Miniprotein binders against q96jn8r1131to1294. Designs and how they scored, part 104

Target 1, 164 residues: q96jn8r1131to1294
Amino acid sequence: TLEFLENHGKNILLSNGNRTATRVASYNQGIVVINQPLVPQLLVQVRIDFLNRQWTSSLVLGVITCAPERLNFPASACALKRAAWLLRGRGVFHNGLKICEKFGPNLDTCPEGTILGLRLDSSGGLHLHVNGVDQGVAVPDVPQPCHALVDLYGQCEQVTIVNP

## First folded at step 10 (miniprotein)

Design E12
Fold by ESMFold2-Fast, scan of step 10:
Order: C-alpha cells, then sequence, then structure tokens
Structure E12 (fold): chain B 164 residues (1-164), chain A 120 residues (1-120)
C-alpha cells in the first residue's frame, strides 16, 4: 500500500509500482514523499539500493507537515522553508536551521543495503530506525498530519520501500 | 594569504566577474591571488590545483549548482585546513542550501568580499 507520490523532484524516476525511486541525473532534485500520512506507530522503511561514490554527502530523510501532492520541491530538502524536520549526516534540521549536531549514526556513511525507517511514537516523537534498531527520538512533538520524505541526495541514487 | 579562485564556467560575464573579485582581493586586502578556469568539472582537479598553489583560501565560482557541493566537499575532505567559499551565479536557492553545509561556503559575489574582509 505504501508508495512514493507521483509528485517528486525533477530528477526522480519511479518504478516497481512506485515503490522504487531512482535519481537519474546530477546530485540533487531527488525529493520523494510517501503517499500516506505518517500516523503514530506506522513504520515507513526504505532500503538504500545504489550509492555513487562520486558524491560525498548522501540521503536525507524526515517529515513535512504541508500537503505534498502539488508541492514545488526545491533542489534540496534542506532548502524547504515550510514546516520540515530533516535528518542529514548526523544533524537534525528544522526549516533549514540545524537544531542538533549529533543524532544517531552518520547517514552519509550508510552502505548499500541499509534499511532506514521513520516512525512517530504516541507522543508525537519522530524516531529513526537503522537496520531495525530504534535510534531514539530525533524530533519531539511533530505536528500532525505529517508526511515522510526521502531526499535522494548526493551518493544515494536509488531507494526502495521495504515492508517490516 | 594565498587565495585561489577556481571558475567552472565558460560564460564571459562570469569570467569577468571572477577577475573583478580577484583584483579587489589583491588591491584592498593585500592577498596573493591566482585565478584558474577549469572546463572538466573535476573535484580532484580542484584539489590538485589548490594543493599545488599552496592555497590558504579557495573561492569556487560556478554557474551550475550541480558542481558546487561535490567540489566543496572534496576540498574539505582532502584539504581540511583550507577555507572554501562558494559563489553560485544564478542560484539563490543553491546558495542558501550551501549555508548549512559550512560557515566558509556561504557567499554571493557581493558577500564574498565581506566574508573575506572578516577572515583577513
Amino acid sequence: as target 1 above (164 residues)
Amino acid sequence: MKVLVIIFSDDPEILKRAEEIARELAEKYGAEVRVIHLRDYSPFRAVFEARRYGADVVIIIVTDENLAEFVYFALKKELPDVKVFVIVEGGEEAAKWLEWEGVDAITSPEEALEALRKYL
């Protein structure tokens, strides 16, 4: 049931029933959004399928609280000025501002095959899961409804939605 | 202070802008400045030229936002003590995005001289 929305960054091509996203050009314009709101206890997972070592930074994942169906995505998720909470490298970002220096593992170093997950707890805390391991609360009190996004940035050129 | 200006553009207006920045750095801030034009868009070539020159500061001028990030991070990885400034012509969103990647990667053409004034 979970799929990537057909509204996505300009460099994205969807395949596998909209469950696989491939960035076909450059290093940016690679934002994709899950087709259902991230409701409490829903675990949304993506697997890193392909990394291009030409680039140094890698994927970004997080949530937005605006309606994604007709959103004009910027080149990078970190340029989103509307309500967005993003995990990039080891940092946590809110509307482009870095709000935490070190959270979880460095996303820029996750290898191919890594499964990354996002989940809201019952108190509205956003959790990151890495290969099934809960990293803890990255962002407390996320407004709802919110939507999970993945920015296939830099090294990460392909991801696939994975069921638990 | 040795400043290397690297231009990744064949646009004559951008080349002229880069020469103006180089001239002002030399005349107002007493910097030793070298300008190079790279057509091959290679981050490793940028690292090679910066190391060869012995640069203290590297200023990257690009018209294609797709070049800015990978050149910036290649320089920071290979030459961590070098200060890097990135000027993205025609891309205000790309320039704003680069602001959260590092304190020395934030500049427009006008801001480059102000940022370097503080460094100096």
Scores: ipSAE 0.000, ipTM 0.183, lowest interface PAE 13.3, mean pLDDT 77

Design E13
Fold by ESMFold2-Fast, scan of step 10:
Structure E13 (fold): chain B 164 residues (1-164), chain A 120 residues (1-120)
Amino acid sequence: as target 1 above (164 residues)
Amino acid sequence: MKVLVIIFSDDPEILKRAEEIARELAEKYGAEVRVIHLRDYSPEEAVKEAKEYGADVVIIIVTDEFRARFVYRELKEELPDVKVFVIVEGGEFAAFALEEEGVDAITSPEEALEALRKYL
């Protein structure tokens, strides 16, 4: 069963059997990681439960290729300068460097109830799914093993893992 | 490790807090710390002081995000290998705005040193 790891950002509180993550303070320190590697064809999905509109930017999601169980997370996922491929707003980032200007919908504007998914295809391409719709390959040839990461940044204060 | 703390504020409360935190950094982390108060906002003087001191880390304390952005960029352009952190007294909204633009905004000098040690 998919759960969030108990190693997470300091502003996170896990509930619902570690399937719901809530950021209880500020706008940052909200990184969570799924408890098992993202293997090809595994679709990991989270639903946006609550948005706080005082902030402009929203959640970031992607993958990391380092072991997450004992990582000391930075304040935000975009501060990761090693082993990270992230989707933020309309962009795709590798270790803090923007590698694609516009991919998929703007993550800063997804409303409450949106279901966001990550999946590796058989060729190692990382796909974003939005409300069940495959947006295509955001990152080709992701190194493995890798782990799905969600950063409850800014507006996004709560997400819940949902099954297909 | 040489840490330079630069204060762009004439507020006695901010000056007092900055001095105490600088002392704590020296005592707790064994850092060599220099604190300077630049009464007039001058990014050029900040660059000069950091270069002459040979700073490894620069922590800037400012009261607003505009000044924070400007001094951060000046330091990174002139001294790309120096790690620069900004403490903004303008609150969470100011810190959020700075982070959106890639400026390392932090809440304390302790946080900067912790990030340097344990960053991924």
Scores: ipSAE 0.012, ipTM 0.405, lowest interface PAE 8.4, mean pLDDT 83

Design E14
Fold by ESMFold2-Fast, scan of step 10:
Structure E14 (fold): chain B 164 residues (1-164), chain A 120 residues (1-120)
Amino acid sequence: as target 1 above (164 residues)
Amino acid sequence: MKVLVIIFSDDPEILKRAEEIARELAEKYGAEVRVIHLRDYSPEEAVKEAKEYGADVVIIIVTDEFRARFVYRELKEELPDVKVFVIVEGGFLAAFFLEEEGVDAITSPEEALEALRKYL
């Protein structure tokens, strides 16, 4: 069973058997990580439950290749210096450096109810799925093991893990 | 509260970002916002514009971390009571480097808006 790890950003409250993450303050300190490594062909999905339109940017998601259980999370995922591949807005970032200008839909404009998925293919390619539609390979050859990460940044104040 | 947004770039994407920040500040935080575009990099002109407007807060948008550091320093020296924020377009690493050196660098509009909450 997929759950969010108990180690998370300071502003996160977990509920619903650790399957729902809510950011209860500010716009940051909202990083959560899935409790199992992202195994090839496993589709990990979260649904956007609540957007606060007072903020401009929205959630970030991706993978980290370091052990998450005792990691000191920074205020935002984009501040991760090492072992992080992230999707934010339309960009793809590796350790804070933008490596692709325009990939998939703009994550800052996804409405409530959107289901976002991460999947690692057999060649190590990281895929983004939006409402069940594969957007393609965002990052080729991701090192393993890796862990799915969601940063409830800005507008996105709540997500829930969705079983296929 | 009077907020001055100064753009040191001809890049259309940076101009769009400045308009977005100004809109959010005016609509959601009730600030009086002025946006100016200074094509030639000049810390002296930035100081002059801030004084003439009577700015309480200055937000500077630049492409280059080197220019960001110098204009920030000049504004703080000449206008110590004004809060200065710097947004460095061109990547998260550049903004992070400025923060490591004790410069108030903002990587996103949300960070600028949240910081300004203390001055509303």
Scores: ipSAE 0.006, ipTM 0.217, lowest interface PAE 14.1, mean pLDDT 79

Design E15
Fold by ESMFold2-Fast, scan of step 10:
Structure E15 (fold): chain B 164 residues (1-164), chain A 120 residues (1-120)
Amino acid sequence: as target 1 above (164 residues)
Amino acid sequence: MKVLVIIFSDDPEILKRAEEIARELAEKYGAEVRVIHLRDYSPEEAVKEAKEYGADVVIIIVTDEFRAFFVYRELKEELPDVKVFVIVEGGEFAALALEVEGVDAITSPEEALEALRKYL
């Protein structure tokens, strides 16, 4: 079963059998990683449970291709400079550099209850799913193995893994 | 003297501190000050803004030592005569990393104002 790894950002508290991640302090140090590699056709989904409107931006999600079990996480996923593909706001980022200006909905404005999904297609394309709707290929040819990552940044203080 | 304050942070408290720095520089030191918020990391945009404004001093406010390092290097490569200061909000290891790269790491607005007195 899918769970968040026990190696996570320092402001994270895991609960619900490691399927719920809560950021208990500040606005950062909220990176969590799924416990299994994102293999082709596996759909990993999280639901936004709680948003704190005192902050201006919100969650980031994507994949990393380094081993996450002992990774020393930076304060924000955007600081990952090695083998990281991230979706933030409307942009797609590779190792901190914006590679696509506008893809999918604005993640900074998704409300509580939104279900966000990541899936690799058979050609290694990374797809974003929003409330069950495939948004298309955000990143082609993602190297494998890769791991799904969620950064509970800013407004997003809680997410829960949900089944397809 | 033209001072550009660049914020690479979504934290409302950091935005408020930037406003306080800008107000002190304008009112107490007679500096011409511009504040910009660059939510997406872009050293190229920082350089562009500094060039267009004609900045004498650039103050970078970040929570990430790697962003600070790369934008500092880009600014110094393109604008070697501009003075660049970095305010790092967050972990202690960020300041150490910036010291190794020769960037002036400052953890508070008050420390930034004291350092800037040498150039005002």
Scores: ipSAE 0.000, ipTM 0.177, lowest interface PAE 13.9, mean pLDDT 77

Design E16
Fold by ESMFold2-Fast, scan of step 10:
Structure E16 (fold): chain B 164 residues (1-164), chain A 120 residues (1-120)
Amino acid sequence: as target 1 above (164 residues)
Amino acid sequence: MKVLVIIFSDDPEILKRAEEIARELAEKYGAEVRVIHLRDYSPEEAVKEAKEYGADVVIIIVTDEFRARFVYRELKEELPDVKVFVIVEGGEEAAFFLEFEGVDAITSPEEALEALRKYL
């Protein structure tokens, strides 16, 4: 069963059997990681439960290729300078460097109830799924093993893991 | 022109950067600058200090945008004619946040001096 790891950003509170993550303070320190490696064809999905309109930017999601169990998380996922491929807004980022200007919908504007998914294809391509629709390959040739990461940043204060 | 810099942080690096901002304002813009370190977050103390100093411009340095919103609103409610600039010290994190209505951009200390130039 998919769950969020107990190692997470300091503003996170886990509930619902570690399947719901809530950011209880501020706008940052909200990184969570899925407890199992993202193996090819595994679809990991989270639902946006609560958005705080006081903020502009919203959640970031992607993968990391370092071991997450004892990782000291930075304040935001975009501060990860190694082993990180992230989707933020419409951009795709590798280790803090923007590698694609427009991919998929703008993550800063997804409403409550949106289901976001990450999946590796058989060639190591990272796919984003939005409400069940495959957006295509955001990142080719992701090294394995890798782990799905969600940063409850800005507007996004709560997400819940959703089974397919 | 009287500029008040208020720091809501115990971080020595943030305190150092506030002194650098104050030094540049005094040297390049001829501003009279006062720097105040408030260990406990208190918007009412910020208002009190700004009134007592007679500030024309107030620069607030905080480490959290939530706190930035509250102190900004308190200052503008009590001192609507004072120019308020809020800096959220968080490096790249700050670059992803909204400006408040009527506020200059919420930005890092490195970008603050560039933004302030249009108001000085």
Scores: ipSAE 0.000, ipTM 0.169, lowest interface PAE 14.0, mean pLDDT 78

Design E17
Fold by ESMFold2-Fast, scan of step 10:
Structure E17 (fold): chain B 164 residues (1-164), chain A 120 residues (1-120)
Amino acid sequence: as target 1 above (164 residues)
Amino acid sequence: MKVLVIIFSDDPEILKRAEEIARELAEKYGAEVRVIHLRDYSPEEAVKEAKEYGADVVIIIVTDERKARFVYRFLKRELPDVKVFVIVEGGEEAAEFLEFEGVDAITSPEEALEALRKYL
């Protein structure tokens, strides 16, 4: 069973058997990580449950290749300068550096109810799925083991892990 | 650890909050703290003060995000080894925008202590 790790950003409250993450304060300190490594063929999916449009930007999704159980999380995922591949807005970022200008839909505009998924293909390519639709390879040759990360940043105040 | 708090505001409430941050840093972390008030927006003077003091950490308090970004970039160019934090009294939306620019922005004394804990 997929769950969010108990090690998370300080503004996160886990509920629903650690399958729902809620950011209870401010706009940041909302990083959560899935409890199992993202292995090839595993599709990890989260549903956007609640958006607070007081804020302008929204969630960030991606993978980290460092061990997450004892990681001291920064205020936002974009502050990770090593071992991180992130999707933010329309961009793809590696260790804080933008490596692709436009990939998939703009994550800042996905509505409540959107289901976002991460999957590794057999060649180590990281795929983004949006409402069941594979957007293609966002990042090739992701090192393993790697772990799926969601940053409940800005507008996105709640997500829930959903089964395929 | 030497912490320099620089205030670019004439607002007495902001000066009061700067004093509160300085007090908490000294009490909880044993930091040596200096507070300076630069009424005229002068990033050059901020660099001089930080260099003379030998600051390890600089905390900038401003009410304007454009001033915050400029002075942050100026300090990082002139003093790349110094850790710089920005407190924006313009609210959490301004802090959110600065974080996207790669600035470690904080909006309250409580958040300031938490963010600085990483360096202390």
Scores: ipSAE 0.007, ipTM 0.264, lowest interface PAE 10.4, mean pLDDT 81

Design E18
Fold by ESMFold2-Fast, scan of step 10:
Structure E18 (fold): chain B 164 residues (1-164), chain A 120 residues (1-120)
Amino acid sequence: as target 1 above (164 residues)
Amino acid sequence: MKVLVIIFSDDPEILKRAEEIARELAEKYGAEVRVIHLRDYSPEEAVKEAKEYGADVVIIIVTDERKAFFVYRFLKRELPDVKVFVIVEGGEFAAELLEFEGVDAITSPEEALEALRKYL
């Protein structure tokens, strides 16, 4: 069973058997990581449970290729300058550098109830799924092992892992 | 020392907090302080106001972290000799602001006066 790691951003509170992550303060310090490596064909999905529209931007998701169990997380995922491939808004970022201007839907505008998924294909391509629809390859040739990461940034204050 | 406080918010509590910061700077540190409220978010207007006033220090108060770093970056690009502090009311200093060279950032309103005391 998939769970969020107990090592997470300082503003996160885990509940529901570590399957629900809630950011209880501010707009940042909300990084959570899935407890198992993202292996090819595994679809990791989270549902957006609660949006606080006091903030402008929303959640970020992607993968990191470093070991997350003892990592000291920065305030936001976009501050990771190494080993990170992230989806924010419509952009794709590698270690803080935007490598794609427009990919998939705008993550800053996804409503509550949206289910977002990450999956590696057999060639190491990272796919984004939105409400079950594959958006295509966001990042080719992701190094492995890698771990799925969700940053409950800005508007997104709660997500829950959902099984396919 | 001329300090310009720029507020990008219509929240009366934020306006009150800005006035308290201005009062403390003027009374305790002997600064000449001007406070302006910009209803429309405009980094260009912020630069214009800072130039007209001849500001040595600019303090920006915002409620949105993305607006904070954009205004900071714009001010430092246009006015490299001006010391800029950003206060994000209701939040923390955005991690993105760490990419600015010579960061003079203030992370929260609660720490603002202590940080200003250290740097001003």
Scores: ipSAE 0.000, ipTM 0.159, lowest interface PAE 14.1, mean pLDDT 77

Design E19
Fold by ESMFold2-Fast, scan of step 10:
Structure E19 (fold): chain B 164 residues (1-164), chain A 120 residues (1-120)
Amino acid sequence: as target 1 above (164 residues)
Amino acid sequence: MKVLVIIFSDDPFILFFAERRARELAEKYGAEVRVIHLRDYSPEEAVKEAKEYGADVVIIIVTDEEKAREVYERLKKELPDVKVFVIVEGGEEAAKRLEEEGVDAITSPFEAFAALRKYL
């Protein structure tokens, strides 16, 4: 059963059997990580439950290749300078460096109810799924083991893990 | 032109992109750029660094609106001829509120150097 890890950003409150993450303050300190490694063909999906239009940017998602259980999370996932591949807005970032200018839809504009998924293919390519539609390979050859990460940044104040 | 960037944030993403944009500013426009990271928030230290460097433009990166407002007002009072910009980790809405109060605020390090293009 997929759950969010108890180790998370300080503004996060977990509920619904650790399947729902809510950011209860500010716009940052909202990083959560899935409780098991993202193995090939496992599709991890989250639904955007609540957007606060006070903020401009929205959630970030991706993978980290370091052990998350005792990681001291920074204020924002984009502050991770090691072992991180992230999707933010339309960009793809590796350790803080933008490696792709435009990939998939703009994550800053996805409405409430959107289901976002991460999956590794057989060759280690990281795929983004949006409402069940595979957007293609965002990052090739992701090192393993890796863990799915969601940063409830800005507008996105709540997400829930959903089954395929 | 002498540009001083003062960072009152421990966010590595902000530190990385501030250094990168400073390099681009120096290479493309021939500006003299100095970047300093001050661990402890202090408007007094910001004024001191700007005076000692002889800055024409100061860009301050801070974690919240109150710090942004305070440091901006202190710099404008002590150094009225220096152009001051603040970047606050509160996003676009925080920058908009500050601008309505007369503070030159920018939402991100990416926008800071683009906004300066008209002064280069």
Scores: ipSAE 0.000, ipTM 0.147, lowest interface PAE 15.0, mean pLDDT 80

Design E2
Fold by ESMFold2-Fast, scan of step 10:
Structure E2 (fold): chain B 164 residues (1-164), chain A 120 residues (1-120)
Amino acid sequence: as target 1 above (164 residues)
Amino acid sequence: MKVLVIIFSDDPEILKRAEEIARELAEKYGAEVRVIHLRDYSPFRAVFEARRYGADVVIIIVTDEEKAEFVYFALKKELPDVKVFVIVEGGEEAAWLLEEEGVDAITSPEEALEALRKYL
């Protein structure tokens, strides 16, 4: 059963059996992590429930390879300087450095109801899925174990885990 | 009024918000605005740029508030008539500056615009 970990950014409120994450304040402090490692072929999906256009950018998603249960999360996933591979806007980032300029759709413009998925293939390639459509390999050879992360940054104030 | 915005961050979102703050100050408040990006957190360069520009107000935007403290204190020592604001994107530790020096330590871009209205 996939759930968000109880360890999360300070502006997050979990509900719906820890399957819905809501950012209740500001634009940051909204990092959540899935409660089990992202193993090959496991598809982790979240639905965008609510967007607040007061803010400029939107959610970030990706993976971290450090143990998340007692990690002191920074205000933004972009501040993670070690063990993180992130998708933000159209970019792919590794430990704060942009490693790809243009991958998949612009995450800052995905509407409410969009379902975003993360999956590792058998070779350790990280895939982004958008509304069930595989966008291809964003990051090759992700070290394991790794954990799926969603940063409810900016516009994105609520997401819910959905099963395939 | 001359406003200098100094950015101590490589975060693209913060760079974009600094641009938006500068645009708002120029268009809605008629301020003359200059934006500079200081990667080295140099107090000397910050004071030099503010003095050269003739700034009335300096806005410091950081993700690491402790690195900005020396810039803030250098500005207040060398340019005591300049109003200095600190906008902290990643932390809240700079809030202590608010009590002693009358500096607004603001943790979000939206709060920054509201606080700046009182001084424009």
Scores: ipSAE 0.005, ipTM 0.222, lowest interface PAE 12.7, mean pLDDT 78

Design E20
Fold by ESMFold2-Fast, scan of step 10:
Structure E20 (fold): chain B 164 residues (1-164), chain A 120 residues (1-120)
Amino acid sequence: as target 1 above (164 residues)
Amino acid sequence: MKVLVIIFSDDPFILFFAERIARELAEKYGAEVRVIHLRDYSPEEAVKEAKEYGADVVIIIVTDEEKAREVYERLKKELPDVKVFVIVEGGEEAAKRLEEEGVDAITSPFEALFALRKYL
């Protein structure tokens, strides 16, 4: 069963058997990681449970290729300068550098109830799924092992892992 | 004293923080304050804005350590007489690393006002 790892950003509280992550303070320090590697046949999905419209930007999701169990997370996922591929707003970022201007929907505008998924295809391509719809390959040739990461940034204060 | 606040962030909290600092400097210390929100990160544009305004102090708000390091170095090279402070969205650990490298990095409104007192 999929769970959020016990190692997470300092503003995170895990509940519901470590399947729900809540950011309890501020707008940052909200990085969580799935407890097992993202392997080619695994679809990892989270539902947006709560948005605080005090903030403008919203959640970021993607993968990291470093071991997450003892990683000291930065305040935001976009500060990761090594081993990170992230989807933020409409952009795709590798180690803090924007590598694609527009991919999929604008993550800053997804409403409560949206289900976002990450999946690797057999060629190592990272796919984003939105409400069950495959958006295509956001990042080709992701190195393995890699780990699914969600940054409860800004508006997004709660997400829950949901099964396919 | 002329203070320029340059924001390389779209985060509402960062915008709120910048407005709070600007208000405090203008009302409490009598400083002339200009706030500029630049959506695209550009150290070159930061230098240009500081020169055109004639800033005595520049406060830069950025999203990560590498941008903080880069823009601080560029401003100090081009404008050695201007005092530069960098505020990084990264946590306390990011600020500590930057300080160890000689960058004037600040992580909280309290630290920003305290650091600026010696110029007021």
Scores: ipSAE 0.000, ipTM 0.167, lowest interface PAE 13.3, mean pLDDT 80

Design E21
Fold by ESMFold2-Fast, scan of step 10:
Structure E21 (fold): chain B 164 residues (1-164), chain A 120 residues (1-120)
Amino acid sequence: as target 1 above (164 residues)
Amino acid sequence: MKVLVIIFSDDPFILFFAERIARELAEKYGAEVRVIHLRDYSPEEAVKEAKEYGADVVIIIVTDEEKAREVYERLKKELPDVKVFVIVEGGEEAAKRLEEEGVDAITSPEFALFALRKYL
């Protein structure tokens, strides 16, 4: 079954069988990673459970191609300068460089209850799903193995893994 | 008082210090604080965020002297009633030059709280 890894940002508390991640302090140190590689056709989904509007920016999600089990996570996913492809706001980022200005909905404005999904297609294209709707290919030719990452940044203080 | 902290840096130490500033302003001084991390440097976006939030005070954390000067000037031009502080990662000499030009520049996040105390 899909779970968040026990290796995570220091402000994270895992519960619900490691399927719910809560950021218990501040606005950062909230990176979590799924316990299995994102293999083609596997749809990994998280639901936004709680938003704190004291903060402006929100959840970031994407993939990393380095081994996450013993990785020393930075304060924010945006500080990953190697082996990372991230969706933040409406942008797509590769190793800290914006490679697409507008893709999908603005992640900073998704309300509580939104279900966000990541999936690799058979050609290695990374897809974003929003409430069950495929937004298309955000990143082509993602190297494998890769691992789904969620950064509970800013407003987003809780997410739960949900089955398709 | 509404305080907006804008971070134009991906440095984990800077993100940590911005978190500490926001926490202390909210908890010890009763300020309403919003933090924005903008990876792409944009003075225009800083102005937009400050205006939409209705900020009384804006604290900008930026990596170098030129960016600090530019964003400070843009904010003062567009929002002259807003108090603006820039925190410069470029060292004491960069902050000194900015202060000589009339920019409210702070060399460290800890000093930002001390400087802001009189406006809380």
Scores: ipSAE 0.006, ipTM 0.222, lowest interface PAE 12.8, mean pLDDT 81

Design E22
Fold by ESMFold2-Fast, scan of step 10:
Structure E22 (fold): chain B 164 residues (1-164), chain A 120 residues (1-120)
Amino acid sequence: as target 1 above (164 residues)
Amino acid sequence: MKVLVIIFSDDPWILFRAEFIARELAEKYGAEVRVIHLRDYSPEEAVKEAKEYGADVVIIIVTDEEKAREVYERLKKELPDVKVFVIVEGGEEAAKRLEEEGVDAITSPFRALFALRRYL
């Protein structure tokens, strides 16, 4: 059963058996991590439950290759300077540096109800899935082990794991 | 018109948004814009920077509601002719409370451009 780890950003409240994450304050301190490593062919999916449109940017999705259980998370995922591959807006970022300008849909504009998924293929390529549709390889050769990460940044105040 | 943007936030996303506002104001409206990031929260330093620059408009980006109120009141007291806007990153409720108290509060940096159009 997939769950969010108890170690998370300061503004997160977990509910629904640790399958729902809600950011209860501000716009940041909203990082959550899935409790199991992202092994090849495991599809981890989250649904966007609630958007607060006072903010202009939205959630960030990706993987980290460091151990998350005791990590002191930064205010935002984009501040991770080591061991992080992130999808933000339409960009792909490695340790805070943009490595691809335009991949998949703009994550800042996905509406409530959108289901976003992460999956590793057999060659270690990280795939983004949007409403069940594979967007292709965002990052090749992700080091193992890695862990799926969601940053409930800005507009995105609640997500729920929908692939238990 | 001289616009000063002062950022009291270490969030790199907020820093990049402030640069976007500065470029848009300069390019689209012909404003002279300066952006400064202050590591330590200081209303006194904000007043000093605004005076030295000769700002007509000051935009303060801050994540704490109480700090937003404090810096706004200090700037209005020391520089009554300067138009001051506070961008409140503490949520819509915080912005609404500040508006009720007479503070010119905006909920996000991107909305500041729209709010400022009446002064350009």
Scores: ipSAE 0.000, ipTM 0.152, lowest interface PAE 14.4, mean pLDDT 79

